# VH-VL binders against q86l99r1233to1411, part 31

Target 1, 179 residues: q86l99r1233to1411
Amino acid sequence: SNKESLPFRRDVIEKVINHLRENSLDTEGIFRLSGNMESVRGIVKSFAHGEPNLSFEVHNISNALKHYLRSLDPPLIPYEFFLMLLDARKNEDAETIRNIFWKIPSDNRVVLTLLVDLMVKISENSNVNKMNSKNLSIVFGPTILKPRTPTLDRMALMTETQLQCGIIQTFIEDFHYIF
Below, E stands for the ipSAE of ESMFold2; O stands for the ipSAE of OpenDDE; V2 stands for 0.75 times the mean of E and O plus 0.25 times the DockQ between their complexes.

## First folded at step 18 (VH-VL; framework fv_adalimumab_6cr1)

Design r4 (at its last look DockQ between E and O 0.19; V2 from the best seeds 0.00; counts 0 for: pae E 12.0 > 2, placed apart)
Fold by ESMFold2, look of step 18:
Structure r4 (fold): chain C 179 residues (1-179), chain A 119 residues (1-119), chain B 107 residues (1-107)
Amino acid sequence: as target 1 above (179 residues)
Amino acid sequence: EVQLVESGGGLVQPGRSLRLSCAASGFTFDEYAMHWVRQAPGKGLEWVSAISWNEGYIEYADSVEGRFTISRDNAKNSLYLQMNSLRAEDTAVYYCAKAEYYDLWFDPWGQGTLVTVSS
Amino acid sequence: DIQMTQSPSSLSASVGDRVTITCRASQGISDYLAWYQQKPGKAPKLLIYDASTLQSGVPSRFSGSGSGTDFTLTISSLQPEDVATYYCQKYDSAPYTFGQGTKVEIK
């Protein structure tokens, strides 16, 4: 009755991430630039049906992955970890962030590891692709780390967004320590 | 192509209200933050307000906080600015602008709609 | 809030001149800065984002540099069509403040 949630398909997500790892590291503005919306919609449907169609220009595939991940319910990082991670980020506690990561269910951890490794590789090539860790954290923070119950308080939402981005930035910058 | 078309401007008395609209096309409206920026005649650009794609983040410039309300209707690809308790200082061309990703730079901008607040 | 100060407020130069416009933030904003061009009666147009990256379709005579608090827009050889007002804008966080603008004219 609300916005349609999409099924979590680990195998599909792995294939899409591996495709992007092979094809996107030199692409300017990857995950930042828009795709063709009709193409993106079709690609997302192929992900949801378990038959990923990757025969598209790379910006359409990256945008489809963003949309697919945003549509997961529960999100890639399950709801129960939201407040723990935000609190650990507020305390600037990377060790606790690492410990929380390893409590996430194994299927989700595998996908998250592949996704953040892709972000690390993109950010290491930012001289070419123009996407550093901060840019990527803004894209993925609210996409994969969400509260179970959204607040209507504007100040709380602003604080949450800053912390969500901070968690993803920590994942990218401290990848080898956390993952 | 991406298009932003503002409407709802006009002449209005101080203390009254006006509602601006911005119709968006050519992109997936519900994936982008949107902004209002204004420019008084002969003056520079002044950022007014922002709203995130999911409405979870809303910000206002100090000069309009408490009087203006930004909103969006993602089903209608439309952005709105409700302007209450208008003052002469609010006289400006009002632009809507699409932010890249969440809150980064603005591209493109609409052509603007003029709001004149005078007796 | 972070203040954005452009200098000069206006300038007049000859065709072919190298023109520089500066923008100073009162606190560090990393490279989260854009430059816009606005011609009379028109909406602003993005020239440069992330301090130094040219937007698609912008002539190569435009360049941007800087990080932290001090930023520069350079027009290497001023052309008649570059007569406009130029604005910097920060976007490291809200508020998304613009500089006061620099009006560029031909002598």
Scores: ipSAE 0.006, ipTM 0.545, lowest interface PAE 12.0, mean pLDDT 89
Fold by OpenDDE, look of step 18:
Structure r4 (fold): chain C 179 residues (1-179), chain A 119 residues (1-119), chain B 107 residues (1-107)
Amino acid sequence: as target 1 above (179 residues)
Amino acid sequence: EVQLVESGGGLVQPGRSLRLSCAASGFTFDEYAMHWVRQAPGKGLEWVSAISWNEGYIEYADSVEGRFTISRDNAKNSLYLQMNSLRAEDTAVYYCAKAEYYDLWFDPWGQGTLVTVSS
Amino acid sequence: DIQMTQSPSSLSASVGDRVTITCRASQGISDYLAWYQQKPGKAPKLLIYDASTLQSGVPSRFSGSGSGTDFTLTISSLQPEDVATYYCQKYDSAPYTFGQGTKVEIK
């Protein structure tokens, strides 16, 4: 286990996602641009304590969510689904990806659905915020979908990373089919 | 002012290796994807490679896949391109470019560094 | 892979002329298209992004249009300083392919 991991709090994540849905869809570079790191750390701590501090500007909040999700162990998408999803992506098999999604534990699945829904809404406004499905997939691919054991081979890692991002992109672009 | 400065170009023999560097300044380096683009003498622009801000996403052109390695050091505001098994067709001016956001349009470009592969 | 084809490969026009350059993608790329200007011995410069958005500092005589597969760069009144090679580029996804370029000269 990661010593820096934070507890999974569905209720907190939902509140944060709702806030971002209401306040960040037209924010240029949302989830992409960095916030104030001290503020971000404070916000993340508030997540851990069960009461999200949403008084900050959206870049700080979005970065806090991103960092919080990264710190989860197991990841938002549990480890046991990692290889299955990668294989499905290699085969461009959206049906299998959908089937795998629905095998994810309910709390994780709900949060994942809300998160990807937010990404869809953001991507639909990419002409303003400049965050299309690909850009978002780059942000969240390695954030929420991770192997239990990191790959040490550079080439393999590169391929893995592309597949991670591709899966998230599929989630966004085929949202209504998968979720 | 945003500035990109390439270095490391030179004359090398086929099969040899070369490492290019790009020094960035005037912006928050770790918030932007970076790209390499090359241009053979008298020819058009060819995209070579891309790397996201956290190295979580990397792409290569088919022509360089398996031979070139893109990397970055955010602490040093630097972009790198390790070029192995160089070929004559790799001869070009190599530009580093900042992408808007992750992988959108390129702005600005460096002035480029010339790589010549010849026996 | 998506192919990017520019037309024409070269053109010569008089000062004040309207110049049109086209770029075609073999597949739909939405509005993820940029236009660059490259003068001899210089690095490329961004002119247009998102198919039609003019980059700050670029003269208003430059304009871009199109979506999906067909795109156009227009110079409403060609000036001597516009002598350059122009490139389109897709950035919908990798590879970030450029067109072959269009060389613009003054008669």
Scores: ipSAE 0.006, ipTM 0.584, lowest interface PAE 9.8, mean pLDDT 92
ESMFold2 (binder alone), look of step 18: mean pLDDT 93; pTM 0.944

Design r5 (at its last look DockQ between E and O 0.21; V2 from the best seeds 0.00; counts 0 for: pae E 11.9 > 2, placed apart)
Fold by ESMFold2, look of step 18:
Structure r5 (fold): chain C 179 residues (1-179), chain A 119 residues (1-119), chain B 107 residues (1-107)
Amino acid sequence: as target 1 above (179 residues)
Amino acid sequence: EVQLVESGGGLVQPGRSLRLSCAASGFTFDDYAMHWVRQAPGKGLEWVSAISWNLGYIDYADSVEGRFTISRDNAKNSLYLQMNSLRAEDTAVYYCAKAEYYDVWFDPWGQGTLVTVSS
Amino acid sequence: DIQMTQSPSSLSASVGDRVTITCRASQGISDYLAWYQQKPGKAPKLLIYDASTLQSGVPSRFSGSGSGTDFTLTISSLQPEDVATYYCQKYYSAPYTFGQGTKVEIK
């Protein structure tokens, strides 16, 4: 009802990430703390229409980006890469993770690079903003890396969730190698 | 202002059913996992059930699996717990709780609603 | 399932004392551990997540440490308003188990 699959808009995401990079690195709990629900929903609508409205307190903007990315179908990392990335993470194989990243479509790669670069900058200031690489991986892992069909087995789901987070954590911690 | 308000508790006989509700406001409800946690009078906290924002993950404690059903209505910002085949050991204050950033630490918690199962 | 064992079950201390509560997991849980405070008659309140990260608005006299299986909550200088029961909770995997609680009182 109030949840919908949204179109991928590279230019919108770039503007939002650049705004957050300029305005949020000192913000405690960025991407963790809630925004105002009605503001966030309105901002997400502006993203989906290609007219990002960034005249809001930064928590509303970060939450809108998170919600927008969660609502993409296909996700930012397309479905066909899910199992390959999880397997590479399970084997602790960063070289394979890098090789898979470079197979992702170009527009998705650019956005993913900008998003992970933002996460690197936030994590480098975690003494102030309280968001380290692990915290950020928990926020973004299931948000941008999803299976086409979720498993119903609870232990498999929890293992896959940990691997999803691990992929994002690898992206942040090995940024300059992978990207 | 983030709020979670539970309702639907009360006195009920063993073997009967009860449905709890949790009304959420002040945050984007469908960005978060939601949980039920209970506390028997004078006892500690016991996790009961979880549901993810997209319904891709639903889980239960062994003590309630098969009897309780968690659900959510994102359009109504509401979380539910259908409790069937109630037993005396289900007597507790039931809290709904928001999980932060798809993490399973809970902030905030609701005020709780008391369920008493007694003949 | 991973068990969470808190020690002690209760304690009494004077205002200004350093208070230490421990939590042990039966298997490694990395730093996926939270601490809660529950004051009498109230819902629990999050103090610490990821073993050591202090939640916004929580007084700096609270701190957490540990990783793997052994975790500690410390109150550097106990205050009258810290009378509560404290719970650890792991979130490494389901079930999202709480410790049995530690009641803290003033002598």
Scores: ipSAE 0.000, ipTM 0.527, lowest interface PAE 11.9, mean pLDDT 88
Fold by OpenDDE, look of step 18:
Structure r5 (fold): chain C 179 residues (1-179), chain A 119 residues (1-119), chain B 107 residues (1-107)
Amino acid sequence: as target 1 above (179 residues)
Amino acid sequence: EVQLVESGGGLVQPGRSLRLSCAASGFTFDDYAMHWVRQAPGKGLEWVSAISWNLGYIDYADSVEGRFTISRDNAKNSLYLQMNSLRAEDTAVYYCAKAEYYDVWFDPWGQGTLVTVSS
Amino acid sequence: DIQMTQSPSSLSASVGDRVTITCRASQGISDYLAWYQQKPGKAPKLLIYDASTLQSGVPSRFSGSGSGTDFTLTISSLQPEDVATYYCQKYYSAPYTFGQGTKVEIK
């Protein structure tokens, strides 16, 4: 386990996602462009304490969410589903991916649904914000879907990363089928 | 104006080391992935290495893996390429280039710095 | 690895001519393809990305088309300032391989 992990707070994540849904859909490079790290750290701390500080501009808030999600242990998508999802992606098996999704614990599943819904909305406005499904999948793939044990082999890691991103991309592009 | 300026090139003997630098200006450095691309004299372009911030990954072409090390200093808006165990086939103009994390086309390019490996 | 093959390797045409350069990927890369122009003694310059999107500031006589494995760069009316070597580059995944280049000259 990661001692630096933050507690999973569904209620906080929902509030943050709702805020971003209302304020970030036309923001260029949302979730990609960096914010002020001092601000981001402060916002992340507010998440951990159960009261999200949403008074900052959306790049700071989005980055805070990203960093917060990365800090979760277990990840938003629990470790036990990692290999199953990767295998399903290798086989281009969307049905299996859907089946695996619905086996995820309920709180995680709800948050994941909200998060991917946000990604869908962002991607639909990619002509303005420049964040399509691929771009978003690159941001969130390794953030919310991780192995319990890091891969050390370079080639394996590259393949793993592609599959991670591919799964998130599938979530976005096949949202109505999976969720 | 976005600007990339390479430095550190020169003549070295095979087996020696050289460190290249790229100074960036005119953009938020840490919001972009940085790459090295090289071009042997009279030849085509070859991607060499990449470093990103948001994903925290580093990548190398097979031809330089294990010998070259890419790094960056965001506080200094600088990109580096440590080249060890240099070979004659490493002779090239080395360009630093800016790219998005997600779509890796290169824009802009630096002017390049020439590395010549010869006995 | 995915191979990128350009054709022709070189061509010579007259001012005003339509010039076509092709790039083929050994595997499908969707529209993740860029075109560059490199003039003698200069760094490459981005012309087109996403197979068909013209970079800002690039003359409209340049156009790109294609998806999957076959791509084309077209110069509708060749100008003297277009003398250069042109490269395609994939960015579907690493490595970010370039074509071998096409040298364009004026007769």
Scores: ipSAE 0.020, ipTM 0.608, lowest interface PAE 6.4, mean pLDDT 93
ESMFold2 (binder alone), look of step 18: mean pLDDT 92; pTM 0.941

Design r6 (at its last look DockQ between E and O 0.03; V2 from the best seeds 0.00; counts 0 for: pae E 14.3 > 2, placed apart)
Fold by OpenDDE, look of step 18:
Structure r6 (fold): chain C 179 residues (1-179), chain A 119 residues (1-119), chain B 107 residues (1-107)
Amino acid sequence: as target 1 above (179 residues)
Amino acid sequence: EVQLVESGGGLVQPGRSLRLSCAASGFTFDDYAMHWVRQAPGKGLEWVSAISWNEGYLDYADSVEGRFTISRDNAKNSLYLQMNSLRAEDTAVYYCAKAEYYDHWFDPWGQGTLVTVSS
Amino acid sequence: DIQMTQSPSSLSASVGDRVTITCRASQGISDYLAWYQQKPGKAPKLLIYSASTLQSGVPSRFSGSGSGTDFTLTISSLQPEDVATYYCQKYDSAPYTFGQGTKVEIK
């Protein structure tokens, strides 16, 4: 277990996502622009305690969610699905990606669905908020989909990152097919 | 042609205030985040402040937080920087810079306006 | 905060020489890195974004590479008009920190 890992709190994540759905769709660079780090840390702590503090500006909240998700161990998408998803992405196999998604544990799957739904809504408003599916995938790819063992080779890591992002992009762009 | 023109610079005493302006043209101003970047004489570039297209997000470097305020008027295609409690270390050429949608590299830059804080 | 460190701080080379400038981030910033050229008395000019994408209108002798923490700006054949100070800048997130700059001169 990573020292920085926080407990998985489905109920908290849902509340945060709902808040962002209501308050961040028109926000330029949502999840891309950073907030106040001190505020973000405080918000993340509130997540761990089970009562999210949603009184902050949306960039602080969105960054808190991002940091929280990044700190999860195992990640939102469990480790055992990592290589399968990467392979499916290499083969541009959306059907396999869909099949893998539905094998994910139920709580994780629910949260992932809500999260990607939020991304879809954000991306649909990209003309205003400037966050399209590609940009969102860059933000969340390495955040929620990680290998158990770090990739040490630079070229392999680059490819890995691209595939991670690609998978998230597929989630967004093919949302209704996959979810 | 995309163009940014800064104005409002000058000589001020420490503790005083100054307001900089940047006039934008040649692009849809309210589609882009805008930034201020400054450069002390003979020194490097320092990011100062950022503002989103609709002022929904404001950010500042630690060195100016609490003293500077960034704002914009999209109807006038203008960016502003209100500088209060000026210090000698605030002496610099201040550049207005356009970001690229969600990517905050800067292109183009204005020619800058010089702010000198001296007793 | 992430620190951006350029190397070297200054260099002098001959016309036609290959020049390499490095930029290191204290933490990973993926490919969210830009390079700027600033000539004396002028505003900075964007050369490279996304670590390796050449800005339109920039001579092909300029190139960028790198990802994560280590980045490089290369001038394949230094020209007199390339005399300037070059800066890297991260834009993965705020703050949008610049490197300290590298002054390039002709011998």
Scores: ipSAE 0.013, ipTM 0.571, lowest interface PAE 8.8, mean pLDDT 93
Fold by ESMFold2, look of step 18:
Structure r6 (fold): chain C 179 residues (1-179), chain A 119 residues (1-119), chain B 107 residues (1-107)
Amino acid sequence: as target 1 above (179 residues)
Amino acid sequence: EVQLVESGGGLVQPGRSLRLSCAASGFTFDDYAMHWVRQAPGKGLEWVSAISWNEGYLDYADSVEGRFTISRDNAKNSLYLQMNSLRAEDTAVYYCAKAEYYDHWFDPWGQGTLVTVSS
Amino acid sequence: DIQMTQSPSSLSASVGDRVTITCRASQGISDYLAWYQQKPGKAPKLLIYSASTLQSGVPSRFSGSGSGTDFTLTISSLQPEDVATYYCQKYDSAPYTFGQGTKVEIK
């Protein structure tokens, strides 16, 4: 509710994703389990300042990335793409999703590619870490794909959430086609 | 250390209102769904209500729908239950519980706060 | 709504015994089932989620099995500290209904 917006910092997100690729693939419940709240807030602050502090246990880093991405304004996938991606997912149209992805500004596309590749790697090791593509899509769907004006209608939000998750699941499962 | 601490329980007369709160610490509160579960004296567990991290999913047991309102304040790491039109059968220990982002099994639970509704 | 029925309502067993508690859903819930332990005067504690996945820190003598409508919690060798009431809970969708509980005692 009172979350302040944070600026997009490509270089920060790249460093954090690289750290998680090196340290999280075997971690049970990565992106699902909690971290220490004081540590997570401090880490998010370091992201916002462009100086990511990654000297923490991996759950604190993953939670900080999740919170940083959630607090971006504009979000990682810019607002202008929200409705067209949801409509393409509703029609199960992966070709259109790919075409829309390639219209996203290049810095955002690079970060999305790195983030989704991380999710692919985590999901490929789900026997160990317990995080499959559906689990990850639930975490990241509403986190990186948001409407400019959030709905207050409970049923509309549930439908939007399902479509948001579906887009991320499509990204993960069709990674080689879309990216 | 993850902690959930309920407060606001007490003795109230039927038809009156009471507001419960749950203070959360030791985890990133706005990453998780939160629930209320109650237990009448000597009885089993009864799920009461759920709220998602962004308040976009709210749900209630039929026995309380229309009378109880779940809410959260993510800036204050707090969960609330507004209980209106209280009845004798609402007498219970009320627990707050943390659920995962997308799975509604509960870990951890608070220690509970007693609500007694009697004349 | 889906009802959750536990059996037995209570049982008494000796230390070292294998204890089995069952939970039946009135309709299929896939593996969206959790088990909880509640000791007198305390809050419930999660034992198992997804029907068979043991929560971190829970002793390995606890196990769960089942899918669909029929689920089982097993304590392979009952210990004195296992005296408690055990609850199953479905979480496929709301309502997130609990079974009525099974009280386990030592004779």
Scores: ipSAE 0.000, ipTM 0.517, lowest interface PAE 14.3, mean pLDDT 89
ESMFold2 (binder alone), look of step 18: mean pLDDT 94; pTM 0.955

## First folded at step 19 (VH-VL; framework fv_adalimumab_6cr1)

Design t1 (at its last look DockQ between E and O 0.36; V2 from the best seeds 0.00; counts 0 for: pae E 11.6 > 2)
Fold by OpenDDE, look of step 19:
Structure t1 (fold): chain C 179 residues (1-179), chain A 119 residues (1-119), chain B 107 residues (1-107)
Amino acid sequence: as target 1 above (179 residues)
Amino acid sequence: EVQLVESGGGLVQPGRSLRLSCAASGFKFDDYAMHWVRQAPGKGLEWVSAISWNEGYIDYADSVKGRFTISRDNAKNSLYLQMNSLRAEDTAVYYCAKAEYYDTWFDPWGQGTLVTVSS
Amino acid sequence: DIQMTQSPSSLSASVGDRVTITCRASQGISDYLAWYQQKPGKAPKLLIYDASTLQSGVPSRFSGSGSGTDFTLTISSLQPEDVATYYCQKYDSAPYTFGQGTKVEIK
């Protein structure tokens, strides 16, 4: 269902993130629990047209953002940074991760900063919403950080996924250092 | 109805391998973290391993680390536990359990499958 | 690693009695604690999560309290069907360690 890439719309993403920042911090399972798929599809379409429909329940909006980000090509974090970030994560090298982040194109960096900031705020309220840094990382790792060519080996894919999630976890937990 | 059904248990000799499966139904499997928990005969519960819905996060108990491998196939609604280099102390009923999130409680549990490691 | 210690290991009480089981964590785990009931030959059943939230379908005679390091499971009026082994479990992070269990019997 995510075969078609949608255009990158910074302005739309910012509006959606701001909405979620104001309305989702105490929502249990935000970004994890599924919404109504028909509604989600409609919201995603609104993103593509430049005016996000934010009149829906917050789970539908959050899922729409997740699906939209997943459909981006290139991903929110461009392909050329994928291997570098994974290698840095393998070495537990937060400084390198920071350096790589600041090499990302400006529009992508801005959106990424806003998105991770939202994750930080959500995670700070995890006692209520149950979405700690791990759970958020699980959701967004493979969503915004992808290889140009999919990994075919099963074990390699598992390792890759763990590293993807680990990078996002680092973004959340070391937010002030990296961003 | 949510259902978890474990299989693959049996009698094996020390040093051998065994693969357990857990078949899930009645819920959206790929939305949930899954766990393995074991219980030696007449003993308490021991957590074994955890895996997130997309395998992005995995944890093992120290007692099984390096020997056991947890995995899942979301297309098949299945959870797996590859057990290598089995020891007598690995003898137990092995349960699979569902968790709402990573780092949450377990509910529900399967009925378990018995693994006996003996020479 | 955080150690989970239950007390007592076993108890026997009469029908209608108030029963209290304690679980202690060697380090603070906030309210990330669950209680399970296991009857002989059966899989564990969730009773309480987040230290004090009663799972749906569980009788109201069960209650949980505590935070940090000290937790309690209370059965306000023990019933014959409550004969089982009870376990506490931390889930703040891995490992998700269980207490050693408390066996509850009827006199």
Scores: ipSAE 0.849, ipTM 0.931, lowest interface PAE 0.6, mean pLDDT 95
Fold by ESMFold2, look of step 19:
Structure t1 (fold): chain C 179 residues (1-179), chain A 119 residues (1-119), chain B 107 residues (1-107)
Amino acid sequence: as target 1 above (179 residues)
Amino acid sequence: EVQLVESGGGLVQPGRSLRLSCAASGFKFDDYAMHWVRQAPGKGLEWVSAISWNEGYIDYADSVKGRFTISRDNAKNSLYLQMNSLRAEDTAVYYCAKAEYYDTWFDPWGQGTLVTVSS
Amino acid sequence: DIQMTQSPSSLSASVGDRVTITCRASQGISDYLAWYQQKPGKAPKLLIYDASTLQSGVPSRFSGSGSGTDFTLTISSLQPEDVATYYCQKYDSAPYTFGQGTKVEIK
């Protein structure tokens, strides 16, 4: 396909997350409902150039953040942490997940902390916005946690995806223990 | 006006494969989870598979795990079911259905497409 | 897996009668239960979701009640157009299992 990846820009991601924290907690289906795709593409382009344009309806901004994070290579959680995290999740070992989190490079760790804190705030208001920890984990599991070499076995991929979501759900539900 | 239109059904021999499609219109397809549900002739409804809006959650009924693959193409507003190693008990009308979230009720349903697995 | 059992399997009633259909889950499913109506040759139609919430456009003679394991669909005054098979369905988690159906006919 078109293999264009986007650069990691901590300052841009931080600004976008802060904007969403201020403007999205009451928004139904935030991160799940789509935005206007033409607007989303333009916003993503502004992120890539270091000049985030946040003068859009909030669904466009949340979708732009998802697309931007999905396009990072390496992903927000660097490739070398993928198997360790999946194994720790398989063993239901939150202490090991915490230990792995603190080994992640500091710029990535700061962004991940801000992102998961946003998800915690959204999930605490899920009666209004309809996005609980499980819903958010489905959005962000495959978005920020990816293998270097994807499996071709479809059943293994399904199991892998469930573990990826489980890790993000653990981050949200055990936030104050892990972060 | 939400519409779901299934296609790709037909007569196939046991052990063969068939691919079903569901074309969606009248709503923002990539905001919603999609499901396949089947109904054998003269029988009740049986849930087959689910896929979340972003493909982050996929699940299958035990009777089809390892043989069927659900997928979606959000750019084409299309849902798919790849059905391999078909058996006589897979004979059914197959419906696609829209869900608000991956674990909610179904509304609307497509009209269905008949799959017949017979020698 | 949670079993969904409908009662009765079929019934016959007169126009104007009050009709009740029950659905029992083998384990608690909170209020994650929907009711569907299916007419011959047609796709199912949603009537009730979250056990008791009436879907938009569904006649007010339909109502649902229950929580946990025991659920009821009620048609307060049966009409000729209500001849159909009715299904309950759980959606608390996968699998999203249906009851076996209840066929409703008019005498």
Scores: ipSAE 0.005, ipTM 0.552, lowest interface PAE 11.6, mean pLDDT 89
ESMFold2 (binder alone), look of step 19: mean pLDDT 95; pTM 0.962

